# VH-VL binders against Lon protease homolog 4, chloroplastic/mitochondrial (LON4): the designs that were tried, part 8

Target 1, 223 residues: Lon protease homolog 4, chloroplastic/mitochondrial (LON4), of Arabidopsis thaliana (Mouse-ear cress) (q9m9l7r79to301)
Amino acid sequence: VIALPLPHKPLIPGFYMPIYVKDPKVLAALQESRRQQAPYAGAFLLKDDASSDSSSSSETENILEKLKGKELINRIHEVGTLAQISSIQGEQVILIGHRQLRITEMVSESEDPLTVKVDHLKDKPYDKDDDVIKATYFQVMSTLRDVLKTTSLWRDHVRTYTQACSLHIWHCLRHIGEFNYPKLADFGAGISGANKHQNQGVLEELDVHKRLELTLELVKKEV

## First folded at step 6 (VH-VL; framework fv_mosunetuzumab)

Design w2 (from a4 with light chain N34K)
Fold by ESMFold2-Fast, scan of step 6:
Structure w2 (fold): chain C 223 residues (1-223), chain A 121 residues (1-121), chain B 112 residues (1-112)
Amino acid sequence: as target 1 above (223 residues)
Amino acid sequence: EVQLVQSGAEVKKPGASVKVSCKASGYTFTDYYIHWVRQAPGQGLEWIGWIDPYSGGTKYNEKFKGRATLTADTSTSTAYLELSSLRSEDTAVYYCAREYDYGSGDYFDYWGQGTLVTVSS
Amino acid sequence: DIVMTQSPDSLAVSLGERATINCKSSQSVLYSSKNKNYLAWYQQKPGQPPKLLIYWASTRESGVPDRFSGSGSGTDFTLTISSLQAEDVAVYYCQQYYSYPTFGQGTKVEIK
């Protein structure tokens, strides 16, 4: 799959993310993938540059312009997200996150754009009837309910989720009440005020109970 | 009712390829992983791999990597196993099986009826 | 690979008597922090696909008769049929899902 670097945050499953692709070769490849009934790419968070203390938009754009092929693969996190290419409008590409991926190798014949082989990751099996996991799930749900009712911050974030959430907060809460355990963990992390390292940690956690615990920690900070 | 219906028996020569189909009905095809398992005559069960019909993502048993290809067609709710470079040891009944409750485990609640593939010279 | 070994390879039991099948894994399939064993049992009758009986070592699948029970933890597991019926003649397989799925070689249960 085509590897797309993300500068500011990882793509969490279920969320929309607009990105800006300045390279016309990358844009052409994404358009071709979309036409070939394979409208998917891999979205990978860019690793922090040890020499850079700035997170400015200008500095990030300069890095993305310079990183190609082998240089790029060494600068992105190994675990990322299978991203559906929803739309392309000029330089703007809208991605929808699906499931976790892990890069296994670079495709040797591909230079521009970066193409990688991936393993599709799967959550570690869990017992859905386990009382401890159920308790953590209900704590996440309860905390999300409280945060969504008491803060305006979360209103804008829930609009980026692909599942329909109406402008009425209780309709959205009813909808998320039907989420399975992995889906709720991803949703809570994605709408939290978590930094990119915290969200990358959630994305990398394949143990569903542990992922719910990480999400609970993130959403509790919003209360 | 949930049902997995597989294609009919095949007889192949060594070196040939075979493609087995598994048509799903009675549930949302994209909500469940499909696994493939084979059983040589009078022998035990051997796992081949899984496919996620929603993403097209796959995972293979190392023994079959490079020879097995798993695909799915969401428009027809059909999963496929293609096995290439067939040997006499590949003679077996091939089963598709649905993974229990999305994401809860790699154990199987519904199985196809099986497809006998015979590899003989 | 996790290797699954069943014993015995076959057993003959009289109608109404108890049948016991053992399954051993080459490494633990217990997720200790959750106290969960990643182990399932299947029944296979001649000419039919396997049928799920037990998952999580001891949870009985819906529709499976009460005479079937699973027990054990870590590396040693047992499937028990408390009162063998004629329709229980089959080969029984254990399966781990702690790693990539692997199955035992099977235990054939027949009427004495």
Scores: ipSAE 0.172, ipTM 0.681, lowest interface PAE 5.4, mean pLDDT 84

Design w3 (from a4 with light chain N34R)
Fold by ESMFold2-Fast, scan of step 6:
Structure w3 (fold): chain C 223 residues (1-223), chain A 121 residues (1-121), chain B 112 residues (1-112)
Amino acid sequence: as target 1 above (223 residues)
Amino acid sequence: EVQLVQSGAEVKKPGASVKVSCKASGYTFTDYYIHWVRQAPGQGLEWIGWIDPYSGGTKYNEKFKGRATLTADTSTSTAYLELSSLRSEDTAVYYCAREYDYGSGDYFDYWGQGTLVTVSS
Amino acid sequence: DIVMTQSPDSLAVSLGERATINCKSSQSVLYSSRNKNYLAWYQQKPGQPPKLLIYWASTRESGVPDRFSGSGSGTDFTLTISSLQAEDVAVYYCQQYYSYPTFGQGTKVEIK
């Protein structure tokens, strides 16, 4: 799978993300992927520099044009997201997050664009009837319902997740009431004000109970 | 109710490939992982791999990596196992099985009826 | 690779008597933070696919008779049939799902 670096935040499963791909080789590879009925790529968050923080996101974006092959793989997080390529219009590519991926190795030595072999990650099995996990789930749900009712988050942050959430709050509340435990954890984290490191932590957490706990902490800060 | 219906028995020559189908009905196909398990005559059960029909993501038992390919067609709610470079020891009944609760357990509530694949020279 | 070992390989029990099948894992399948054992049991009759009996070591699947029970934790597990019936003649398999799935070799239960 083609590895697409993300400069600002990870792609959370269930969310839409527009990206801008200026490299014509990468764009051509993504277009070919769609043509061959394999409309997927891997989306991986860029690691922070070890030397010093960049205060400019433009500096990070400029670096993307220069990082290739082994240099690029060393600068992205190992865990990312399987991204469906929803549309390509000029340089704009719209991605939809599906499931977590872990990079296992580089497919082609020094190839441009970077292609990697991945393991498709699966949540650690959990007992759906576990009282502690169930209690955490309902606490996340209750907190999200309160936040969505008392703030403008349903308009600003949930609009890109589903059309139901962009039209009316009651449709949004009905929709999230149907979420399973992993989906609720992902949704809550994605609409929260979490920074990229916090959202990357949620993405990496395959223990559903721990992921729900992380999400609960993030959404409680909105209240 | 939930059903997994598999394709019929196959007889193949060593070195050939076989493709077994598993048609799901009675539930939302994309909500459950599908696993493949085989059983050689008079032997126990051996896990081959899983596929997520929603994402197309797969995981394989190392023993079958490079020979097994799992795919799914969401428009027909059908999962497929293709096994290449067949050997006599691949003679077995091949089962598809639905994982219990999406993402909550790698144990299996519904199984297909099985497809006997015989590899003979 | 987690290796599952069952004992005995075969077991003959009179109708109405207790049947006990043991299963040992090469490493613990207990997830301590939630106190859950990643262990399931299946029944397989000739010409049929396996049927789920027990999951999470001791939770009985819907529709499975009360005479079937699972117990144990960590590496040592037991399936008990409290009063064997004629329809219980089958091969029984334990399965771990702590890692990628592996099965025991099976225990054949037959009438004495």
Scores: ipSAE 0.506, ipTM 0.782, lowest interface PAE 2.4, mean pLDDT 85

Design w4 (from a4 with light chain N34D)
Fold by ESMFold2-Fast, scan of step 6:
Structure w4 (fold): chain C 223 residues (1-223), chain A 121 residues (1-121), chain B 112 residues (1-112)
Amino acid sequence: as target 1 above (223 residues)
Amino acid sequence: EVQLVQSGAEVKKPGASVKVSCKASGYTFTDYYIHWVRQAPGQGLEWIGWIDPYSGGTKYNEKFKGRATLTADTSTSTAYLELSSLRSEDTAVYYCAREYDYGSGDYFDYWGQGTLVTVSS
Amino acid sequence: DIVMTQSPDSLAVSLGERATINCKSSQSVLYSSDNKNYLAWYQQKPGQPPKLLIYWASTRESGVPDRFSGSGSGTDFTLTISSLQAEDVAVYYCQQYYSYPTFGQGTKVEIK
């Protein structure tokens, strides 16, 4: 799949993300992918630290556009997200996150655009009737209900989620009450406003109970 | 009522390919992984691979990698197994099976009725 | 690959008597983080696909009679039918899902 670097946050499964693709070769490859009934790319977070300096507003983006092939692959996280290419209008591409991917090797010898081979990742099985994981799940759910009722910023993040949450808050809360454990963990992390390293940690965690625990810490903050 | 309904029996010559279908009904097709398992006459069950109908992602038993292709058509709620370069030892009943509660285990609550594929000259 | 071995290959039991089937894995299917055994049991009747009986080594699937029970941990597991009924004549398979799924060779249960 084409590897798309993300500078600011990882793409969490179930969420929309608009990106801007300035490179005409990358943009053309994404358009061809959609035309060929393979409307997918891989979305991978850059290994940038907050303290590692984005000292100007466009400096990080300029550096990102210079990275190609092996240099780019060394600057992105190995675990990312299978991204459905929902729309392309000019330079704007709308991605929808599906499932986790792990890069196994680089395919593109020309290094433009970077193409990688990936393993599709699957959550480690879990016993949903286990009291401990169930307790964590309900604690995440309870905290999300409180946050969504009281915090307008987190309510705005809900708009980026692909499932129907466009009705009154009560309908959204009822709908998410039916989420399975992985889906709730992903949803909570995605709306939490956590920093990119914390969200990357959630994305990388295939043990569902541990992922719920990570999400719980994120949604408890500042509430 | 959850059902997985498979295509009918096939007889193939060595070297041919076969494509078996599995039509799902009674649940949201994209919410559950579909696995494929075969059973040769007088032998046990052998796992072939899984497909996630939501993402199109697949995983194969390395024994079948390169010969098996798993696909899914969400518009018809149908999963497919295509097995190429058939050999006599591929003679088996092929089952599709639904993974128990999306992501909670690689064990199977609903199975198709099975498709007998016979490979003979 | 984790190899699953069942014993015996076949078993004849009188109606109303206890049947026990053993399953051994080549390595532990107990996951230390959740303390769960990644093991399932299936029943297969002639001309039918397998039917799930037990998962997580001891959890009975909804609708499965309580005469069926699973036990064991790590590498050694047992399926018990406390009082065999005529409809229980079938081949029984254990399956691990700690790694990619693998099945035992099956145990045929017949009435004496």
Scores: ipSAE 0.452, ipTM 0.770, lowest interface PAE 3.3, mean pLDDT 85

Design w5 (from a4 with light chain Y31W)
Fold by ESMFold2-Fast, scan of step 6:
Structure w5 (fold): chain C 223 residues (1-223), chain A 121 residues (1-121), chain B 112 residues (1-112)
Amino acid sequence: as target 1 above (223 residues)
Amino acid sequence: EVQLVQSGAEVKKPGASVKVSCKASGYTFTDYYIHWVRQAPGQGLEWIGWIDPYSGGTKYNEKFKGRATLTADTSTSTAYLELSSLRSEDTAVYYCAREYDYGSGDYFDYWGQGTLVTVSS
Amino acid sequence: DIVMTQSPDSLAVSLGERATINCKSSQSVLWSSNNKNYLAWYQQKPGQPPKLLIYWASTRESGVPDRFSGSGSGTDFTLTISSLQAEDVAVYYCQQYYSYPTFGQGTKVEIK
C-alpha cells in the first residue's frame, strides 16, 4: 500500500481525516488506486526528531515535501491505519480509518511514492463477559456520557466520527450505548484532548482491556 | 438465521487450482472474521487462515502461505478460498467458519457444510 | 506452533456413564494479564461440521446440555460428559486460540 505520512495526529479507526497532498506523484498514485477499485492507503504518524520537532504547520509541510523513500520510512511510526480514500478534490484527500496496520518492508524505489508491505493487525482476544473488562467498559461509557453532556469537547471531535453522531448530541448518546469494547475505546480516544503520542499509544495497543484503560485515563481528564 | 453455504464438491488433477466459495446470510457480513479450516479424510482439523471482510486483511497458516489466497466480496456476502499447485495430500473437506464476535476470539460459532476437494490423476 | 494432544484416541462408554477426554497443549494457553485460558471444545458427528460446545476452557455455549463441562488451566484441560447419551456419539476436538488456531487430533466417543 502507499504510505501517507501524517504530521499532527494519527488516524483513529472510525474517524474521517482531511489531508492535503501537494506531491503530484503521490496524488496521481492515489487517483489511480481509486480508478482500479483499490481505494486504500496506509496512514502513518510522523516521528519526532531528537532536534525538537516544531509544531509549525508550514515547517512540517516543507519537511513532508522533501522526504522520499528510505528517508520517509525512517521518519514514520511502524504502526498506522488502513485508510479508505473517500474523496479527492484538488489537493484535499478525505481518509476514513478502518483497522491498524504494521509496516513489514519497503517496496518502492527511490524517486517513487513510498509503497510498503503491511500486516493487518488484530485485537488480542478478550472475554466480553469477564467482570473486570466489563467494569472498565462501563466506566468508559459513563465518563464519555458525562463528557458529551457537560463539556464543549464534543462540538469539534464528534463531527468527524463516521457513525451517525453528527446530527444531535442526543442521538450520539444513544449510539455509543451500542458500541462494542474496541469501538468505544477508539471513539473515546478520538474525541479526547489527547496529544499525538497518547493517541498513537492507543492505536498501538491490541489488548482491548488495556486500550479501554488508556482511553478511560484520557477521557477522565476532560471531566 | 445465521447460515454459511459453501459451493459443491470439486475434482482436480495435481498441479491445478481450486476456488471454494462460502456465502453468508442472516447477519452483517463485515462484522465477523471468516476462517478456513480443512479436514483430510479420517483425520483432524487444520487451520488455513482468516479474512476480515471489513478491511480485506488476511492471515495465513505458514504451511499454506504462497498457495492459499483468501478473498471476500461484500456485495454478495461471499468469502473465497483459492488453493493452487494442488497435491494429492490436499484432498480434504474444506470448511468456512465464522469467528465468535469480531476480533474477540479465534473460536467458531457457525460453520459451513463443507466442500470436498479431491485431487487425483 | 502450539501442539494440542488429546487422550485417549478413542473411548467406549456405556449409556449413562461418565466420559472424560483430556487435552494437553505444548505451551501454556493461559493469558497472565486476564487470567483466561484460550481453549475451546467441539463436537463433530459423521457428515457434519464441528459444533462449538465450550469456550474459555469452561464456559458452555448456549443450547449445550449441562452434562457437558470443561475444566483445567494452563496446559492440561478436560472435557467431561457426566451421563453419556446415545446422541453424544461423536469425535471431540480441543482447540487453542492463544496464538493462531490449532486443534487436537480428536477423541472418538462410542457406546459400549
Scores: ipSAE 0.278, ipTM 0.703, lowest interface PAE 4.2, mean pLDDT 84

Design w6 (from a4 with light chain K36R)
Fold by ESMFold2-Fast, scan of step 6:
Structure w6 (fold): chain C 223 residues (1-223), chain A 121 residues (1-121), chain B 112 residues (1-112)
Amino acid sequence: as target 1 above (223 residues)
Amino acid sequence: EVQLVQSGAEVKKPGASVKVSCKASGYTFTDYYIHWVRQAPGQGLEWIGWIDPYSGGTKYNEKFKGRATLTADTSTSTAYLELSSLRSEDTAVYYCAREYDYGSGDYFDYWGQGTLVTVSS
Amino acid sequence: DIVMTQSPDSLAVSLGERATINCKSSQSVLYSSNNRNYLAWYQQKPGQPPKLLIYWASTRESGVPDRFSGSGSGTDFTLTISSLQAEDVAVYYCQQYYSYPTFGQGTKVEIK
């Protein structure tokens, strides 16, 4: 798959993310892949390097334009997200996160765009009827309901997830009430005020109960 | 209710390829991983791999890597196993099987009826 | 990766008597974080696909008679049929799902 570097935050499964692709070679490759049945790319968070000592967006974008092939693969996190290319309008590309991916090797030689071979990651199986994971799930749900009801600041973040959450708070609360354990963990992390390192940690955690615990920690901080 | 229906028996020569289908009905096809398992005559069960019909993602048993290809067609709710470079030891009944719950375990609640693939010269 | 070994290869049990099948894994299938054993049992009758009986080592699948029970932890597991019925004649397989799925070689249960 094409490896797309993300400078500011990882793509959490279930979320929509607009990105701006300035490189015409990358943009052309994404347009070509979109001609397929359900075109996908890999979305990978950029690692903190010397560029993390710089706070300017322009400097970060300049670095991304310079990173190619092996240099780019060394600067992105190994675990990322399978991203569906929903739309392309000019330089704006809308991605929808699906599942976790792990980079195994570089496929392209020294050509642009960077193409990588990936393992599709799967959550560690769990017993959904286990009382312990069920208790953690309900704590996450309860805390999310409090966050969504008590502050308007997070309502805009919720809107980037699904159309249902943009209608009315009660429709959103009903919708998330039907989420399975992995989906609730991902949703809660994605709408929390977590920094990119915390969200990357959630993305990398394949143990669903541990991921729910990480999400609980993040959303409790918002209350 | 839930049903997995596989294609009919195949006879192939060594070196050929075979493609077995598994048509799902009675549930949302994209909500469950589909696994492939084979059973040689009088032998036990051997796992080949899984496919996620939602993402198209796959995972293979190392023994079959490079020879097995798993695909899924969501428009027809059909999963496929293609096995290439067939050898006599590939003679087996091939099963598709549905993972118990999406994300809940690599154990199988519903199985197809099986497809006998015979590799002989 | 994980090798599953069943014993015995076959057994003959009289109607109404207890049948016991053992399964050993080459490494533990107990996940310490959730204290669960990633172990399932299947029944296979001639000409049919396997049927799920037990998962999580001891949880009985819906519709499976209560005479079937699973026990054990770590590397040593047992499937017990408390009172064998004629319809229980089959080959039984254990399966681990701690890693890539692997199955035991099977135990054939017959009526003596």
Scores: ipSAE 0.585, ipTM 0.811, lowest interface PAE 2.2, mean pLDDT 86

Design w7 (from a4 with light chain Y38W)
Fold by ESMFold2-Fast, scan of step 6:
Structure w7 (fold): chain C 223 residues (1-223), chain A 121 residues (1-121), chain B 112 residues (1-112)
Amino acid sequence: as target 1 above (223 residues)
Amino acid sequence: EVQLVQSGAEVKKPGASVKVSCKASGYTFTDYYIHWVRQAPGQGLEWIGWIDPYSGGTKYNEKFKGRATLTADTSTSTAYLELSSLRSEDTAVYYCAREYDYGSGDYFDYWGQGTLVTVSS
Amino acid sequence: DIVMTQSPDSLAVSLGERATINCKSSQSVLYSSNNKNWLAWYQQKPGQPPKLLIYWASTRESGVPDRFSGSGSGTDFTLTISSLQAEDVAVYYCQQYYSYPTFGQGTKVEIK
């Protein structure tokens, strides 16, 4: 798959993310990908520089325009997200996150755009009837309902999930009540005020109970 | 009512390819992984691989990597197994099976009726 | 690969009596984080696909009669049919899902 670097945060499964692609070769490759029955790319968070924890948006955009091939693959996290290319309009590409991916190797040697082979990652099996994981799930659910009732979080965070969910808070509350354990963990992390490293940790955690626990820590900070 | 309905029996010559279909109904096709398992006459069960109909992502048993191709068509709710370079040892009943409940484990609640593939000259 | 070995290969039991089938894995299928064994049991009758009986080593699938039970942990597992009925004549398979799926070779249960 085409490897798309993300400068500011990882793409969490179930969320949409607008990105801006200025490289015409990358943009053309994404357009071609959309013509296939499963129009997907890989979305991978950029690693921090040793000299800086945080760069300005302008500096990060300049780096993205210059990073190619092997240099780019060494600057992105190995675990990322299978991203459906929902729409392309000018330089803006809308991605929808589906599942976790791990880069196994580079397909294109010094080629533009960067193409990688990936393993499609699957959550570790869990017993949904186990009392311990069920208790954690309900704690995440109750905390999220409190968070979603906050006007600022409804406006600024939940809107990135789905158009249907963003219609009204009551529709969103209905939807999350039916989420399975992995989906709830991902949703909670994605709407939390977590930094990119915390969200990357959630993305990398394939043990569903541990992921719910990580998400619980993040959403409790919003209450 | 959940059903997985497979295509009919096939007779192939060594070196040929076969493509078996599995049509799903009674549930949301993209919500469940589909696995393929084969059984040689009088023998046990052997796992071939899985496909995620939602993403098209696949995983294969090392023994079948390079010979088996799993695909899915969401518009018809149909999964496919294509096996190439057939040998007499590939003679078996091939099953599609639905993974239990949203990735809770690679164990299987509903199975297709099976497709007998016979490889002989 | 995790190799699953069943014993015996075949078993003849009188109607109403107990049938016991053993399954051994080449490595533990116990997941320490939740203390669950990632093991399933299937029943297969001639001309039919396998039918799920037990998952998580001891959880009975809905619609499966109470006479079927699963037990064991780690590497050693048992499927028990407490009072064999005529309809229980079949081949039984254990399956691990701790790694990618592997099955035992099967145990044929016949009426004595």
Scores: ipSAE 0.119, ipTM 0.667, lowest interface PAE 6.8, mean pLDDT 84

Design w8 (from a4 with light chain S33P)
Fold by ESMFold2-Fast, scan of step 6:
Structure w8 (fold): chain C 223 residues (1-223), chain A 121 residues (1-121), chain B 112 residues (1-112)
Amino acid sequence: as target 1 above (223 residues)
Amino acid sequence: EVQLVQSGAEVKKPGASVKVSCKASGYTFTDYYIHWVRQAPGQGLEWIGWIDPYSGGTKYNEKFKGRATLTADTSTSTAYLELSSLRSEDTAVYYCAREYDYGSGDYFDYWGQGTLVTVSS
Amino acid sequence: DIVMTQSPDSLAVSLGERATINCKSSQSVLYSPNNKNYLAWYQQKPGQPPKLLIYWASTRESGVPDRFSGSGSGTDFTLTISSLQAEDVAVYYCQQYYSYPTFGQGTKVEIK
């Protein structure tokens, strides 16, 4: 799959993300992918190598213009997200996150745009009827409900980045009550004020109970 | 009410390819991984791989990498196993099986009835 | 690869008596963080696909009779049929799902 670098945050499964693709070669490759029955790319967060944690988005954009092939693969996280290419309008590409991916190797001679081979990742199985994971799930759900009721910033984040909860907060609260354990963990992390490293950690955690615990820590910080 | 219905028996010559189908009904097709397992005559069960109908993602037993291809058609709720470069050792009953609950384990609550694939000269 | 080994290969038991089938894994299938054993048991009758009996080593699937029970932890597991009925004549398989799925070779249960 084509490897798309994300400068500011990882793509969490279930979320949509607009990106701006200025490189005409990359844009053409994504358009071609969409014409075929393979409208997918891999979305991978950029590492903070050699840059300040507080570096501006303009500096990050300048780096993206220069990174190709092996240089790019060394600057992105190995775990990313299978992204469906939902639409392309000019330079704007809308991605929808599906599942976690791990880069296994670079496709030789496919440097521009960077093409990689991936393993599709799967959550570590869990016993959904176990009381311990149920208790953690309940805590995440309860904390999310409280945060969504009390903070406008979280409501704006939900509206901007998730299609399931974009219209009305009460509809969102009802919807999340029906989420399975992995989906709740991903949703909570994705709407939290977590930094990119914390969200990348959530994306990399295949143990669902541990992922729920990470999400709980992130959501509790907002209270 | 949940059913997995597989295609009929196939007889193939060595070197040919076979494509087995598994039509799902009675549940939301994209909510469950589908696994493929085979059983040679008088032998035990051997896992081939899984497909996630939601993402199209797949995982294969290394023994079958390069010869097995798993696909799914969400419009017809049908999963497919294609096995190429057939040998006599590939003679077996091939089963599709539904993973118990999305994310809860690679153990199988519903199985197809099986498709006998015979590879002979 | 986790190798699953069952014993015995075949077992003859009188109606109403206890049948015991053993399953050993080449490495532990106990996941320490959740303290769960990633082990399932299946029943297969001639001409039929396998039927799930037990998962998480000891949890009985809905609709499976009380006479079936699973026990064990780590590398050593047992399926017990407390009072064998005629309809229990079948081949039984253990399966681990700690890594990608692997099955035991099967134990054939027959009436004496």
Scores: ipSAE 0.627, ipTM 0.825, lowest interface PAE 1.8, mean pLDDT 86

